VH-VL binders against q6zmt9r679to764. Designs and how they scored, part 14

Target 1, 86 residues: q6zmt9r679to764
Amino acid sequence: DNLLHWLAEELSEENAESLSSTLPLRRSTIQLIKLKNPDDLTEQIHEFLCFWKKSLPTFTDKLRLLARHLRKIGRSDLAEELKFKW
Short names: E, the ipSAE of ESMFold2; O, the ipSAE of OpenDDE; V2, 0.75 times the mean of E and O plus 0.25 times the DockQ between their complexes.

## First folded at step 7 (VH-VL)

Design w1 (framework fv_vulinacimab)
Fold by ESMFold2-Fast, scan of step 7:
Structure w1 (fold): chain C 86 residues (1-86), chain A 120 residues (1-120), chain B 112 residues (1-112)
Amino acid sequence: as target 1 above (86 residues)
Amino acid sequence: QVQLVQSGGGLVQPGGSLRLSCAASGFTFSDYAMSWVRQAPGKGLEWVSGISGSGDETHYADSVKGRFTISRDNSKNTVNLQMNSLRAEDTAVYYCAKDSPYEWEYFQHWGQGTLVTVSS
Amino acid sequence: DVVMTQSPLSLPVTLGQPASISCRSSQSLLHSWGYNYLDWYVQKPGQSPQLLIYLGSNRASGVPDRISGSGSGTDFTLRISRVEAEDVGVYYCMQALQTPYTFGQGTKLEIK
């Protein structure tokens, strides 16, 4: 997803660690994604987001839920930007 | 106070069409997915269709795919079910139901139900 | 499609006694956040269905403590610890993991 890739590029390494703790991903999933993409933080974050998105029910308002997670990790600025990207 | 008020049922001949409507109040309508669930006389519940809060995603049970169309008008707080090519098997009470934008509290609120009878 | 199977389909119970309904899914409903995407509804005579339990074990607003949901993955139970007259109705489990959402066949709870 293009939007999720843009978001991955905006997140720092500290944001990535916070996001992995707030997104409801299993530890084994997080470890596998990191092993697959050891030198590419952007791809790690992008795969965290894609895996999380695939885990949600069909009618979940994914954009609003994503904004909530971004606020949780201290990136309310990115949550507000989502309004203008979609 | 959440309310879902349904209209548009009735008796129709096989092959005919009906449009069901559900008027919502008491919540931010565009934030919530809406579904239609039906119940044939003396039978159990069957989910038939759902629509996302934005209206961008729609899904249908195989039994109605290609014949029914779910839509919503967020400016009027209504969700609609257009039913075409109706068959005797579509005879049921149809309920609209409010879903959650997140994973919990699915179908928190249900409309009163609208009877659709398809008979020759 | 995820197939939901309930048992029993008919449940005659004496007032004040416990009642249990089983629900099995054809695939695991355990997913993100460790939640099971399984709801329970009751339809009382002449009424619309109403939510009892969501995400496997969480009571909906207004649902008394005597009604509880348990289970994980593919095997779920709805339990009423002390059946009251108001509990008469048809009980349905529903999976909300993926569309089409699917219901069990329903269990009719009646006083004997």
Scores: ipSAE 0.006, ipTM 0.633, lowest interface PAE 11.1, mean pLDDT 85

Design w10 (framework fv_vulinacimab; at its last look DockQ between E and O 0.15; V2 from the best seeds 0.00; counts 0 for: pae E 10.9 > 2, placed apart)
Fold by OpenDDE, look of step 8:
Structure w10 (fold): chain C 86 residues (1-86), chain A 120 residues (1-120), chain B 112 residues (1-112)
Amino acid sequence: as target 1 above (86 residues)
Amino acid sequence: QVQLVQSGGGLVQPGGSLRLSCAASGFTFSDYAMSWVRQAPGKGLEWVSGISGSGDETHYADSVKGRFTISRDNSKNTVNLQMNSLRAEDTAVYYCAKVSPYEDLYFDYWGQGTLVTVSS
Amino acid sequence: DVVMTQSPLSLPVTLGQPASISCRSSQSLLHSYGYNYLDWYVQKPGQSPQLLIYLGSNRASGVPDRISGSGSGTDFTLRISRVEAEDVGVYYCMQALQTPYTFGQGTKLEIK
């Protein structure tokens, strides 16, 4: 997912930690992601976002949900740009 | 603490209308989706309608499509269910429910319920 | 629509004994990433429903360890290791994979 990869590049480690606490992904999955990419934060975040997106129920407004979470962590700038790129 | 306080409902004749309201407190209301679930007397639970946190997305059970309208006012922390063209089979206790903090559809908090009776 | 089927519909249990409720879905609730969109609720006498288990096996806040959810795909089970008086009520499974979101018929747990 090119869009989520872009977002992953724009998120700081602090942002990633904040998102991981609010998005519905199992802790074990998060740990596996980190183990798979121990020295690549961008890939960790990208993989995390991809897993999250794919895990959402049918008819979920994935874009709006992600945008809302970005605003919650203080990244309204990315939320707006994400909506534009989607 | 999270609280959901319902109002509205009552007795109405077939073809009539009622409006249910649910006032929420104890959480950032606009961040969470809300739903209505009903229970006919002596029967099980039936999902009726849902609305996203922003109000931009709504969903309905086929049994109420075209007759019921879910809405919310985030400035007042309320979610409403406008019920038109009511039928006898709409008789039930209606519950307001908060969707989970992860935006998945599971209901972690419920209102006290409101009885709606449709009878001639 | 996804049809949810619970069994049994009536469950008399002796205090201190285990209880098990089955829930089957007409189609798989398993997502490719291992999540099962299956929730369990209980409605105790004179009360509103309350969440017990979400996403198949996650215990809601305040739910005791003696209550657990398991299963995957189309077959799910709610287990109570030691039934207490406070467990009396009607239990419902619900699929949250797609709209309309549908409940099982409910299982009435009573003390013998």
Scores: ipSAE 0.017, ipTM 0.750, lowest interface PAE 6.2, mean pLDDT 90
Fold by ESMFold2-Fast, scan of step 7:
Order: structure tokens, then sequence, then C-alpha cells
Structure w10 (fold): chain C 86 residues (1-86), chain A 120 residues (1-120), chain B 112 residues (1-112)
């Protein structure tokens, strides 16, 4: 999931908190990922995205859904870039 | 408007092969997953196979795995079902259906259906 | 595989009366997004199936408000508040949570 790592590098701490709250992840899952990667925001976000991706039903349009999450947190710029990198 | 036009059905002997085609129009074909659903005479609906918009991901019902192959040609807006080693129990009307993938998974448009009869 | 069970399988109804169809799944269809991956289709005589309800309760375009879907998890209901002649057909629920996608047996709605 090289693309999800690129995306994690582009997100600020404020974006990361907003994104992790909108992704349908259990609070315990979020806390465990943060505990595993203290002070490594990029890796925390990357693991949130990987876990989210693996939880989706078959044939879910992952690109479209991820773009919606990015727009929701005010990163329409990343949503536009995503469609060229996916 | 969205249209799905099917072709390729017919009568075939057990053990034979048949290829079904579904020509799509009215939407950006490569953005949507496609599925095949069949219905045996007097019976209910059975999902057979599906393919992602890019064609990189395919899934099959256990009843057809190893015998049927789903494929698509995004340059021609077609999805195909290659059916090999056909059995009498494969006799059915076969429908192609457009999948709205996003987070809302459902079959929003269906083809007219193609009859496949397997008998000797 | 997820097993979908419908009841009744045969539903004779008088015009203007309400009708209800039940659908049960062998496992929860409620995803962490809060959606129930349960869709309803109808197949009218001589026609291809058509979408009625998606994600448990959302009406497809052109579906009248007398037709509604409800339920969550493993138990779902399709309701028709006032049956009309055009409602004749076989109704199917389908789970879209995982492949293979599976349908209920179908409920044949007939006018008495």
Amino acid sequence: as target 1 above (86 residues)
Amino acid sequence: QVQLVQSGGGLVQPGGSLRLSCAASGFTFSDYAMSWVRQAPGKGLEWVSGISGSGDETHYADSVKGRFTISRDNSKNTVNLQMNSLRAEDTAVYYCAKVSPYEDLYFDYWGQGTLVTVSS
Amino acid sequence: DVVMTQSPLSLPVTLGQPASISCRSSQSLLHSYGYNYLDWYVQKPGQSPQLLIYLGSNRASGVPDRISGSGSGTDFTLRISRVEAEDVGVYYCMQALQTPYTFGQGTKLEIK
C-alpha cells in the first residue's frame, strides 16, 4: 500500500485527527495503533488507512470513498491528486 | 441513459462451452464493477461472478469456480462470461448487472437476460 | 457463505391491503460505516430484476413511498403499505457485505 503511505506523509497532525475520527475504526484500534507507533504520525496514519481499507466490503470503490473522506476533512487537493496516483 | 445489452446464449451439449457478452453504454464503464446473476427455470436468483472496474479483481460462486471466467474489455465497454464444462444444472437465464461500488453496493441496472440451455 | 432466508415464500394479498416480507441473514450485515448491506429487488413477470431498496432502507429512483425497507443486523422487512396491481412479482433480498453475494429464496406476491 505504497499509495496509502504517500497519503500519510501529506497529512498534518490536525488532518490526521480529523481523518481518524471520520474513518469507521474502533477507538481501541486507534489507540493500539498509536501505542505501537509513538511519535511517528506518518506510520500511525498509514496503519489507520491500511486497516480501514482491509475492512471494506468486496467491490467497494476504495478510491472514491477515500476521496470523499479527504474532502470531508478539507483536503480536496489530496482527493484530486489521489485519482492520478491510485 | 444506461443500457446493458446481452448476447451469446443458446443450446449446448453437456461438457460444451458458451460465451456470453454484455455491451454497456450510458456511463463510464471502467469506473464500475459488473456482475453476472443467473436464474434457473422456476427458481430464484443466484449470483455467479463479479469483476472490478479495472478488471484486476474477480470473484466466483463455488458452483462455477474453475469452469467459468469473467473478463472485461474497457476499450469496448463489454463484460464477458466464458462458460466451460457446462452441466445441465447451469441451464438458466443469465443477467449482467452494473454494480454501484463506492460504499453503496447494489445492482442498479440489469441486462435483458440471455437463456442458456444445457441438454443432450 | 451468508445464508439469506425469506418468509413467506408465497404472499397472496387483496388490492389496497398492506403486505410485509421478512428477510433474515445468518450473520450481521451491519458494517462499521453504520450501513446494513442488504438490498431488495423485485422481478415482475417476464422482466429482469430491478432494484427497490438499497442499504436496508433507501428507496431506488422511481420507487414509490408506499414501499419501504427497515431492519438492522440480521432481521429485515420490506413493507408495502397499499398493494397495487403493478406490485405483482417475486421479491428478493440480497446481502452485499461479502462475496459470494447471496439472495433469499424469493417471495411471490399475488393478488387474490
Scores: ipSAE 0.240, ipTM 0.760, lowest interface PAE 3.4, mean pLDDT 89
Fold by ESMFold2, look of step 8:
Structure w10 (fold): chain C 86 residues (1-86), chain A 120 residues (1-120), chain B 112 residues (1-112)
Amino acid sequence: as target 1 above (86 residues)
Amino acid sequence: QVQLVQSGGGLVQPGGSLRLSCAASGFTFSDYAMSWVRQAPGKGLEWVSGISGSGDETHYADSVKGRFTISRDNSKNTVNLQMNSLRAEDTAVYYCAKVSPYEDLYFDYWGQGTLVTVSS
Amino acid sequence: DVVMTQSPLSLPVTLGQPASISCRSSQSLLHSYGYNYLDWYVQKPGQSPQLLIYLGSNRASGVPDRISGSGSGTDFTLRISRVEAEDVGVYYCMQALQTPYTFGQGTKLEIK
């Protein structure tokens, strides 16, 4: 949704690669996302976040989990902004 | 201390409606999903419905879809179950339960239970 | 739906003796994060259910060391190393991997 697109605009390619190496997405899925959106880093990141969100169990607290991952990659500033956008 | 205090049960005829309420205290209510679980007399536990902390995501057991509606009011720290078109098989004790944080997904606190009897 | 099957359904036990309850799921409960989404609850006479074990093997707060959970994937066990009178009740396993969340049939533990 709009929150994940906002986040995609704020993440660097290095941030996104750090997240992808931590998250339980198959390498083939990550490659297909990059192939689908080859010229648009923001849309690649947005789709990556959408796939990650869909991979979570039902009723997982997605906001808190996302904030935790953002802190882990050094983006505590974005983790705090999530609280105000959700 | 975490408390879940339930209200709203009773005796109702088939086809009737009831609204169950669960008042929460002792934790930041909006941070946690909530569930309803029921137990027919002499039977085991059956999950009925769940709602995310924000209230934007709801889920239902097939047996109650289209008849029951879970909702929450985070300003009042309440979760509710609106039960319409009640049937004899809905007769049960209904529990509200707090869901754990993050992806841990277990019911760490339960309300006292509310009896719903559907009989003519 | 994920089907949860408990065995035995009735468990008479002598005080001080061990007890074991088996729970089997129709599909694996092991998530890619390495956790098994399998919880155990007890419902003591006249009470609401209470959490005993979460994520397969973690004891909830206040649960004594003599109660433990083990297993992975589709096959899980709750063990009580020495049964005490306070252990009387009905024990349920539940999968929390996906909705609808589903419980086993329950195992009634009684002192004989």
Scores: ipSAE 0.005, ipTM 0.656, lowest interface PAE 10.9, mean pLDDT 85
ESMFold2 (binder alone), look of step 8: mean pLDDT 93; pTM 0.953

Design w11 (framework fv_vulinacimab; at its last look DockQ between E and O 0.22; V2 from the best seeds 0.00; counts 0 for: pae E 8.8 > 2, placed apart)
Fold by ESMFold2, look of step 8:
Structure w11 (fold): chain C 86 residues (1-86), chain A 118 residues (1-118), chain B 112 residues (1-112)
Amino acid sequence: as target 1 above (86 residues)
Amino acid sequence: QVQLVQSGGGLVQPGGSLRLSCAASGFTFSDYAMSWVRQAPGKGLEWVSGISGSGDETHYADSVKGRFTISRDNSKNTVNLQMNSLRAEDTAVYYCAKGDYEEYFDYWGQGTLVTVSS
Amino acid sequence: DVVMTQSPLSLPVTLGQPASISCRSSQSLLHSYGYNYLDWYVQKPGQSPQLLIYLGSNRASGVPDRISGSGSGTDFTLRISRVEAEDVGVYYCMQALQTPYTFGQGTKLEIK
């Protein structure tokens, strides 16, 4: 969770929009997150990442999969940094 | 070439302890979950325990909770199963298996027989 | 726990004919990002289990295309389009959606 909050602080609004389009999360969940924290982008992103993480099977390597998504949106720098935050 | 080489099986009396080891090679060990799966004589497969790639998440079948402990040493590429308070029903061939990030066991060790008998 | 139910448990088949094995789970194995966490394994006589099908329908490396997996949600099928002597063994489905991971009871396939 602390790693996901760090990541939420490092993502721009454009990054977050790109990431939300690549991750399989319900539109209703995204809307709820925005309604709960309408003026706090970092907290919106943090909640989005937490919901996504909980959607994964138990032993899926969540951080490696997240790194894959970060590379897909053009943030390979953050994908590599996850290695040092583990 | 991916290899999982098991050791540590044997014959033990009820209430005893045994430690199983599985040495991995041919892949980045810390990226993958590892599991132990057992098969009692003449029976089907039963998943026993699993551990995440980092080692920070462990799970157990109800039948072994509180008696078995899974652990890994990513510097030595080993996963271990410490088996305490052994019972006759723990008699089985134990396999270590490599998970994938999408949670299927693509490689299995050769199996290690554990016999619990008085 | 997710209960996995296989049928049949014994499957004598004629060489060269198709075979099908059914696997049903007590809850859906289809995860929200679109994958079914259902795998198939075979244990040939005297061997360790080996992966045949992962995520419902994907063939593992070295598995011939006459062996296929299908289904979604709670109902899954392993099909062998033309049984060969090398197919003798016990076939297991397993769910990997949540721990404890659970296997079906096994289906013993043999040539009659």
Scores: ipSAE 0.012, ipTM 0.680, lowest interface PAE 8.8, mean pLDDT 86
Fold by OpenDDE, look of step 8:
Structure w11 (fold): chain C 86 residues (1-86), chain A 118 residues (1-118), chain B 112 residues (1-112)
Amino acid sequence: as target 1 above (86 residues)
Amino acid sequence: QVQLVQSGGGLVQPGGSLRLSCAASGFTFSDYAMSWVRQAPGKGLEWVSGISGSGDETHYADSVKGRFTISRDNSKNTVNLQMNSLRAEDTAVYYCAKGDYEEYFDYWGQGTLVTVSS
Amino acid sequence: DVVMTQSPLSLPVTLGQPASISCRSSQSLLHSYGYNYLDWYVQKPGQSPQLLIYLGSNRASGVPDRISGSGSGTDFTLRISRVEAEDVGVYYCMQALQTPYTFGQGTKLEIK
């Protein structure tokens, strides 16, 4: 997912931690992601976002939902940019 | 604080039409899906229809498909339910509910009674 | 459609005693990454429904810790450790895995 990869590149470590606390995903899954890519934050975040996306029901406004979470963690700038790239 | 205030409804004959409206406040309206849930007198809850935050996706229960239309106006923070070809079995209290498709309905309107009777 | 089945449908309880409500789905509500799209709601007399538990086991804001949700896949349970007078109402489970969203029949909790 190129869009989610872009977003992963734009998120700081702090943002990633905040986002992981807002998006529903198992702690064990998050730990597994970190173990898989211990030295690559971007890949960790990308994998996290991909897992999250796949965990959602079929009929979900995923863009609006992701944008909401980005604004919640103080990255409204990315939320707006995401809408343009979607 | 989040508020959902409903309006519309009332008594109508079979085959008639009604429009329900729900005005939302206290949250970024366009970020959340909205749904209508109804409850027939003395019965349980039944999901009726839902609409995504953007309005691009709509879903309906089979019992109302082709007769009911859900819509929203994000500039006015409102969600509406147009009910056509009403039947006696559509008689119920209708609730507006806030919630996206992946989680839950965390806020509900006060309910609006719709009575379909000859 | 996913069929939700609650039991019991009527639940008389003595104040201070525990209560348990079962909810079963006709198909698994568990996503591959561990979350169950199962909610619990309560409708108290003369009121609108209100959220109690979301995603299987998470308490909604303001819900006391004596109320809990558990289970995974197709079998779920709502527990009230010590029933209080304010707990009187009809409890519903709902699956949010796919549309149409479907509710259980409801369980009417009353005080003996």
Scores: ipSAE 0.096, ipTM 0.806, lowest interface PAE 3.8, mean pLDDT 91
Fold by ESMFold2-Fast, scan of step 7:
Structure w11 (fold): chain C 86 residues (1-86), chain A 118 residues (1-118), chain B 112 residues (1-112)
Amino acid sequence: as target 1 above (86 residues)
Amino acid sequence: QVQLVQSGGGLVQPGGSLRLSCAASGFTFSDYAMSWVRQAPGKGLEWVSGISGSGDETHYADSVKGRFTISRDNSKNTVNLQMNSLRAEDTAVYYCAKGDYEEYFDYWGQGTLVTVSS
Amino acid sequence: DVVMTQSPLSLPVTLGQPASISCRSSQSLLHSYGYNYLDWYVQKPGQSPQLLIYLGSNRASGVPDRISGSGSGTDFTLRISRVEAEDVGVYYCMQALQTPYTFGQGTKLEIK
C-alpha cells in the first residue's frame, strides 16, 4: 500500500499513459479512473496500480510483475529501487 | 532437489490443540507461498490456509478461520499450522504444499494424520 | 467462493483406451494476463497428491505427453490418450485464481 503510493508519486504523465496501456486493465476501467481524478495524476496512477493489484491471484509474485511493467515503460531505475522497498 | 518433510499430528480430544510443521529444502524458501491442504478419510481435497513467501499475507478457508493460524520461519525453512479448538470434522490427513509463482502446487509433503476424537 | 464441478466422479477404463475428465468452474478462471488458473492433480493410492497440469494446459515435469489439459474460462478437460496401469488414482482440478483455492470433488480412475 505505502509502496504503491510512493511509486505513484515517482511516475510522470508519460509514464502513466504507458503504464495504463501495458497493464492488463480494461479500457472502460482506465476511462472511469481518469474521469474520477481529472486533475490528479498521482491519484490516477495509484488507482491504476491498486486496481491491477486487486485483479491478481492471491500469491502472485507482484514484485516481479510490477518490476517488469516498470522496465517496459522505460523506468528500469524504479524497478531496481522497488526491490529494496518491497 | 525439493523436499517437504512434515511432522506433528496425532490423536487429540475435541477442543484441543495441535501444531503441524513442514520443513522445506532444495529451493529459496522465502520466495514461495506455502499452503496446507487436508483430506478427511475417504473424502476429497480441501485447501485450508496459505501464507506468502515473506509471511506478510495469510489466508484461511472459512471452516478454520479464527481457529487455525499459519506461520513461517524463513530462517529455519519451516511453515507451521497451529490448530486450536479442534472439532471432529477437522479429522484429516494434512499436507503442506509449495506454491509456484503462478499459484499451482508443484511439490507436496508426505502428509500428517490428525484425528480428533473423544 | 468459486465452485469446481468434475464429471464423471467414477471413471472405469479399459487399459490402453482413452479417458477424459471434465472440470467446470462457477466463474471464469481466465486472468487478464491470458492464463487460466486451473491445475490438475492426481493422487495415487496411499500417496500424496502430485501435479499433472498447471495453468490449464502445461505439463508438469515428468508427465508423459499422453496426458494433456485443455479448455479456457469455465470449461476444462483432462485427457489421457492411452490409459496405463500407473494412471490409477483420483484426479482433482483446482482453481488458483483466488483464495480460498477450491478443488473439484475428484474423479476416481480405475481399470475395468
Scores: ipSAE 0.340, ipTM 0.790, lowest interface PAE 2.0, mean pLDDT 90
ESMFold2 (binder alone), look of step 8: mean pLDDT 93; pTM 0.958

Design w12 (framework fv_vulinacimab)
Fold by ESMFold2-Fast, scan of step 7:
Structure w12 (fold): chain C 86 residues (1-86), chain A 120 residues (1-120), chain B 112 residues (1-112)
Amino acid sequence: as target 1 above (86 residues)
Amino acid sequence: QVQLVQSGGGLVQPGGSLRLSCAASGFTFSDYGMSWVRQAPGKGLEWVSGISGSGDYTHYADSVKGRFTISRDNSKNTVNLQMNSLRAEDTAVYYCAKDSPYEWEYFQHWGQGTLVTVSS
Amino acid sequence: DVVMTQSPLSLPVTLGQPASISCRSSQSLLHSYGYNYLDWYVQKPGQSPQLLIYLGSNRASGVPDRISGSGSGTDFTLRISRVEAEDVGVYYCMQALQTPYTFGQGTKLEIK
């Protein structure tokens, strides 16, 4: 939880748009989160990440997949930092 | 255009050490994870170790954990496998393999293989 | 660890006939995006392994249409509609859902 909040604070508006397009979340879920948190980018991103985490199978390596998504959106620097915050 | 060229194999005695290298070309090396996969004579494939494009994540099979170390030098486009405390059962052809574009989905390209023989 | 089980382990086949290889995983490989983290590789005699199918059903570059992958969750199949001489080799499934990555035992396809 604390790790996902830290990550949300580090992501830009451009990152948020890329992330919402690459995370496997339903379009309706993304729209609802944006409507619920207008003009609060950090909270939007945090909720995207929380819903993504809840959607994963029990045995999935969540940190590995999170790092992969961060690289997809051009934030390899944040993927590197995840190792130290795990 | 993608090439993975391996080196560093050979014959070594039990308890010895050996360092394998894999030189990559034809792609942006730091954007892709790399793995080592081995094959004992007449046997199947066994994944040994993997490293993320950044080098921040490393994973090992239980059979080699504590003895083998995977590393990479992104400035030289190389991934390395340092093998310590070698055992007869480590005898195998070792392949380096390039990960998929988004990491950890499939091995897109494989090196030519390097034979490691551990024998007295 | 995720255990991968292939059948058959030996597959003699007549040229032009179809061939099928089954792969079963000890847990579901279905993940977000609807992806099945299951790949197929072939190792032809004297060569390095090469990718055939990735993420369950996607053909790698250069792989002919007569080779296809199907299945979801825990049960997967690699099919060759008309076996050709160049198909001789050992076929492996691999799960990429989590580390350690694990391979099936391998299926040796040979012409009878």
Scores: ipSAE 0.000, ipTM 0.632, lowest interface PAE 11.7, mean pLDDT 84

Design w13 (framework fv_vulinacimab)
Fold by ESMFold2-Fast, scan of step 7:
Structure w13 (fold): chain C 86 residues (1-86), chain A 120 residues (1-120), chain B 112 residues (1-112)
Amino acid sequence: as target 1 above (86 residues)
Amino acid sequence: QVQLVQSGGGLVQPGGSLRLSCAASGFTFSDYAMSWVRQAPGKGLEWVSGISGSGDETHYADSVKGRFTISRDNSKNTVNLQMNSLRAEDTAVYYCAKDSPYEWEYFQHWGQGTLVTVSS
Amino acid sequence: DVVMTQSPLSLPVTLGQPASISCRSSQSLLDSYGYNYLDWYVQKPGQSPQLLIYLGSNRASGVPDRISGSGSGTDFTLRISRVEAEDVGVYYCMQALQTPYTFGQGTKLEIK
């Protein structure tokens, strides 16, 4: 499917908590996504990433920004793999 | 150093077509989005169209949507604006501009401008 | 579309005096990262526009510190602390939050 869904499947619960802290999402947005997708961590993460992507200006280098967030949460391995898959 | 060199302007009759080109150098062209901005005589700036670095995403102002097509050739470091069904109100100096997705310095570099005159 | 409104549209100023231009947007240009997607450009007679300020307050390369940008959300200001002859031109604000990118009407700065 799209790369953001693949990425969501690769992230652990610990990664999800770290990612939601580093992605600049409003608390109400995070809460709504969690309520909408109870017990589905992969879908929660996917929705966080999709909302984050939508919040960015047109033509933003999304790959570079996402790679930076992945490195911040200790997933440099995924940042490098994302570069290949993008 | 970054350079944007434009070509392809001229005089055209209403309903006609014209193709503008912008040749880029001094940076990794495929990493940056490119935009076209125009300025009618004695008027302000109007953003016309933009294209992503890869070329897979394009956007247009409502005034030109369906008539203008932006494209790029990353092997030649060129961005193009195909202008069809031209109207008198399209008369303007057209600028290409480097749109930066990095550091968010949007129009850091501009071309020299190309005059397009639509009249009979 | 986001509407950008500048004031004044004509700005006669005496050499060495300060000058200010206001720019207002019809919706907030502040994102969740805390960035304001508002640029300032100047177009000097016979030249292409050139970038002065990006993301509300950051100076572009080569722009002197007497030129500054401030503001957040919907209200922004470009300030020149001491106007010099080289500052003559038309100043434009532009929002880059969403396409179509939209410019203010332009402010013509003239020496009186």
Scores: ipSAE 0.111, ipTM 0.704, lowest interface PAE 4.3, mean pLDDT 86

Design w14 (framework fv_inotuzumab)
Fold by ESMFold2-Fast, scan of step 7:
Structure w14 (fold): chain C 86 residues (1-86), chain A 120 residues (1-120), chain B 112 residues (1-112)
Amino acid sequence: as target 1 above (86 residues)
Amino acid sequence: EVQLVQSGAEVKKPGASVKVSCKASGYTFTDYAIHWVRQAPGQGLEWIGGINPSGDETTYRRKFQGRVTMTADTSTSTVYMELSSLRSEDTAVYYCAKDSPYEWEYFQHWGQGTLVTVSS
Amino acid sequence: DVQVTQSPSSLSASVGDRVTITCRSSQSLVHSYGNTYLSWYLHKPGKAPQLLIYKVSNRFSGVPDRFSGSGSGTDFTLTISSLQPEDFATYYCMQGLQTPYTFGQGTKVEIK
């Protein structure tokens, strides 16, 4: 959990738009999160990541999938840091 | 075909620095990390560190922290490893190695190796 | 740091022999819901190391089927079912669970 908050703090506004379109989240879910946190980009991103994580099956390689999403949005630097934060 | 080509052998005096290059081809350079591994005479393989070329993020084995620097030049698809304050114990063959897809997991392809000799 | 230990340090064998090398880690290498980060490499003097097996049991492209990997948790095995002349080499296991990546001390397979 603290890891996802750290990650939200590292992502820019441009990254947030890319991430919200790349993560398999419903448009309604994205809009709800934005409406709940209108002036807090970090909290919006954190909620996107938390909701995405909760939407995955219980037996899933969540860290590998997260790293892959980060690489897709051009943040392979953060993807590598995920492994080194163990 | 993936290929990693390293610079030639080096002979250095104790206290000097050495910079070894590793030129990559046959894949998208910025998609995979490059690691450095060495083998001293009569010893096993030792991981030194790695670099992500897309973000220039590096991680080093603790014992090399402060002495090693890894850099990447995306225009030439080349990674460099510079090791300073050389000691006789640094005499080894140095290899660069391409990472696996996705996470840092295993080393798919290796360079031919560069012998670095540190002698007084 | 995760430590990796191989056994034996060396062995003598003849062409056609079945060779078994073991690798033990100081902690479980299981990560991310079932992935186990252990790989095996072949190394000859004057040559680059080459990947044989990744994630315990997956043979890398081009690697002959006489090479197989098995194991789980902390205990792993590399098996060569029928040793060939080109297989006389030093073999290394490596844990890729976390940095620093660590190799076993190596197992030298020598001509009897």
Scores: ipSAE 0.007, ipTM 0.613, lowest interface PAE 12.0, mean pLDDT 84

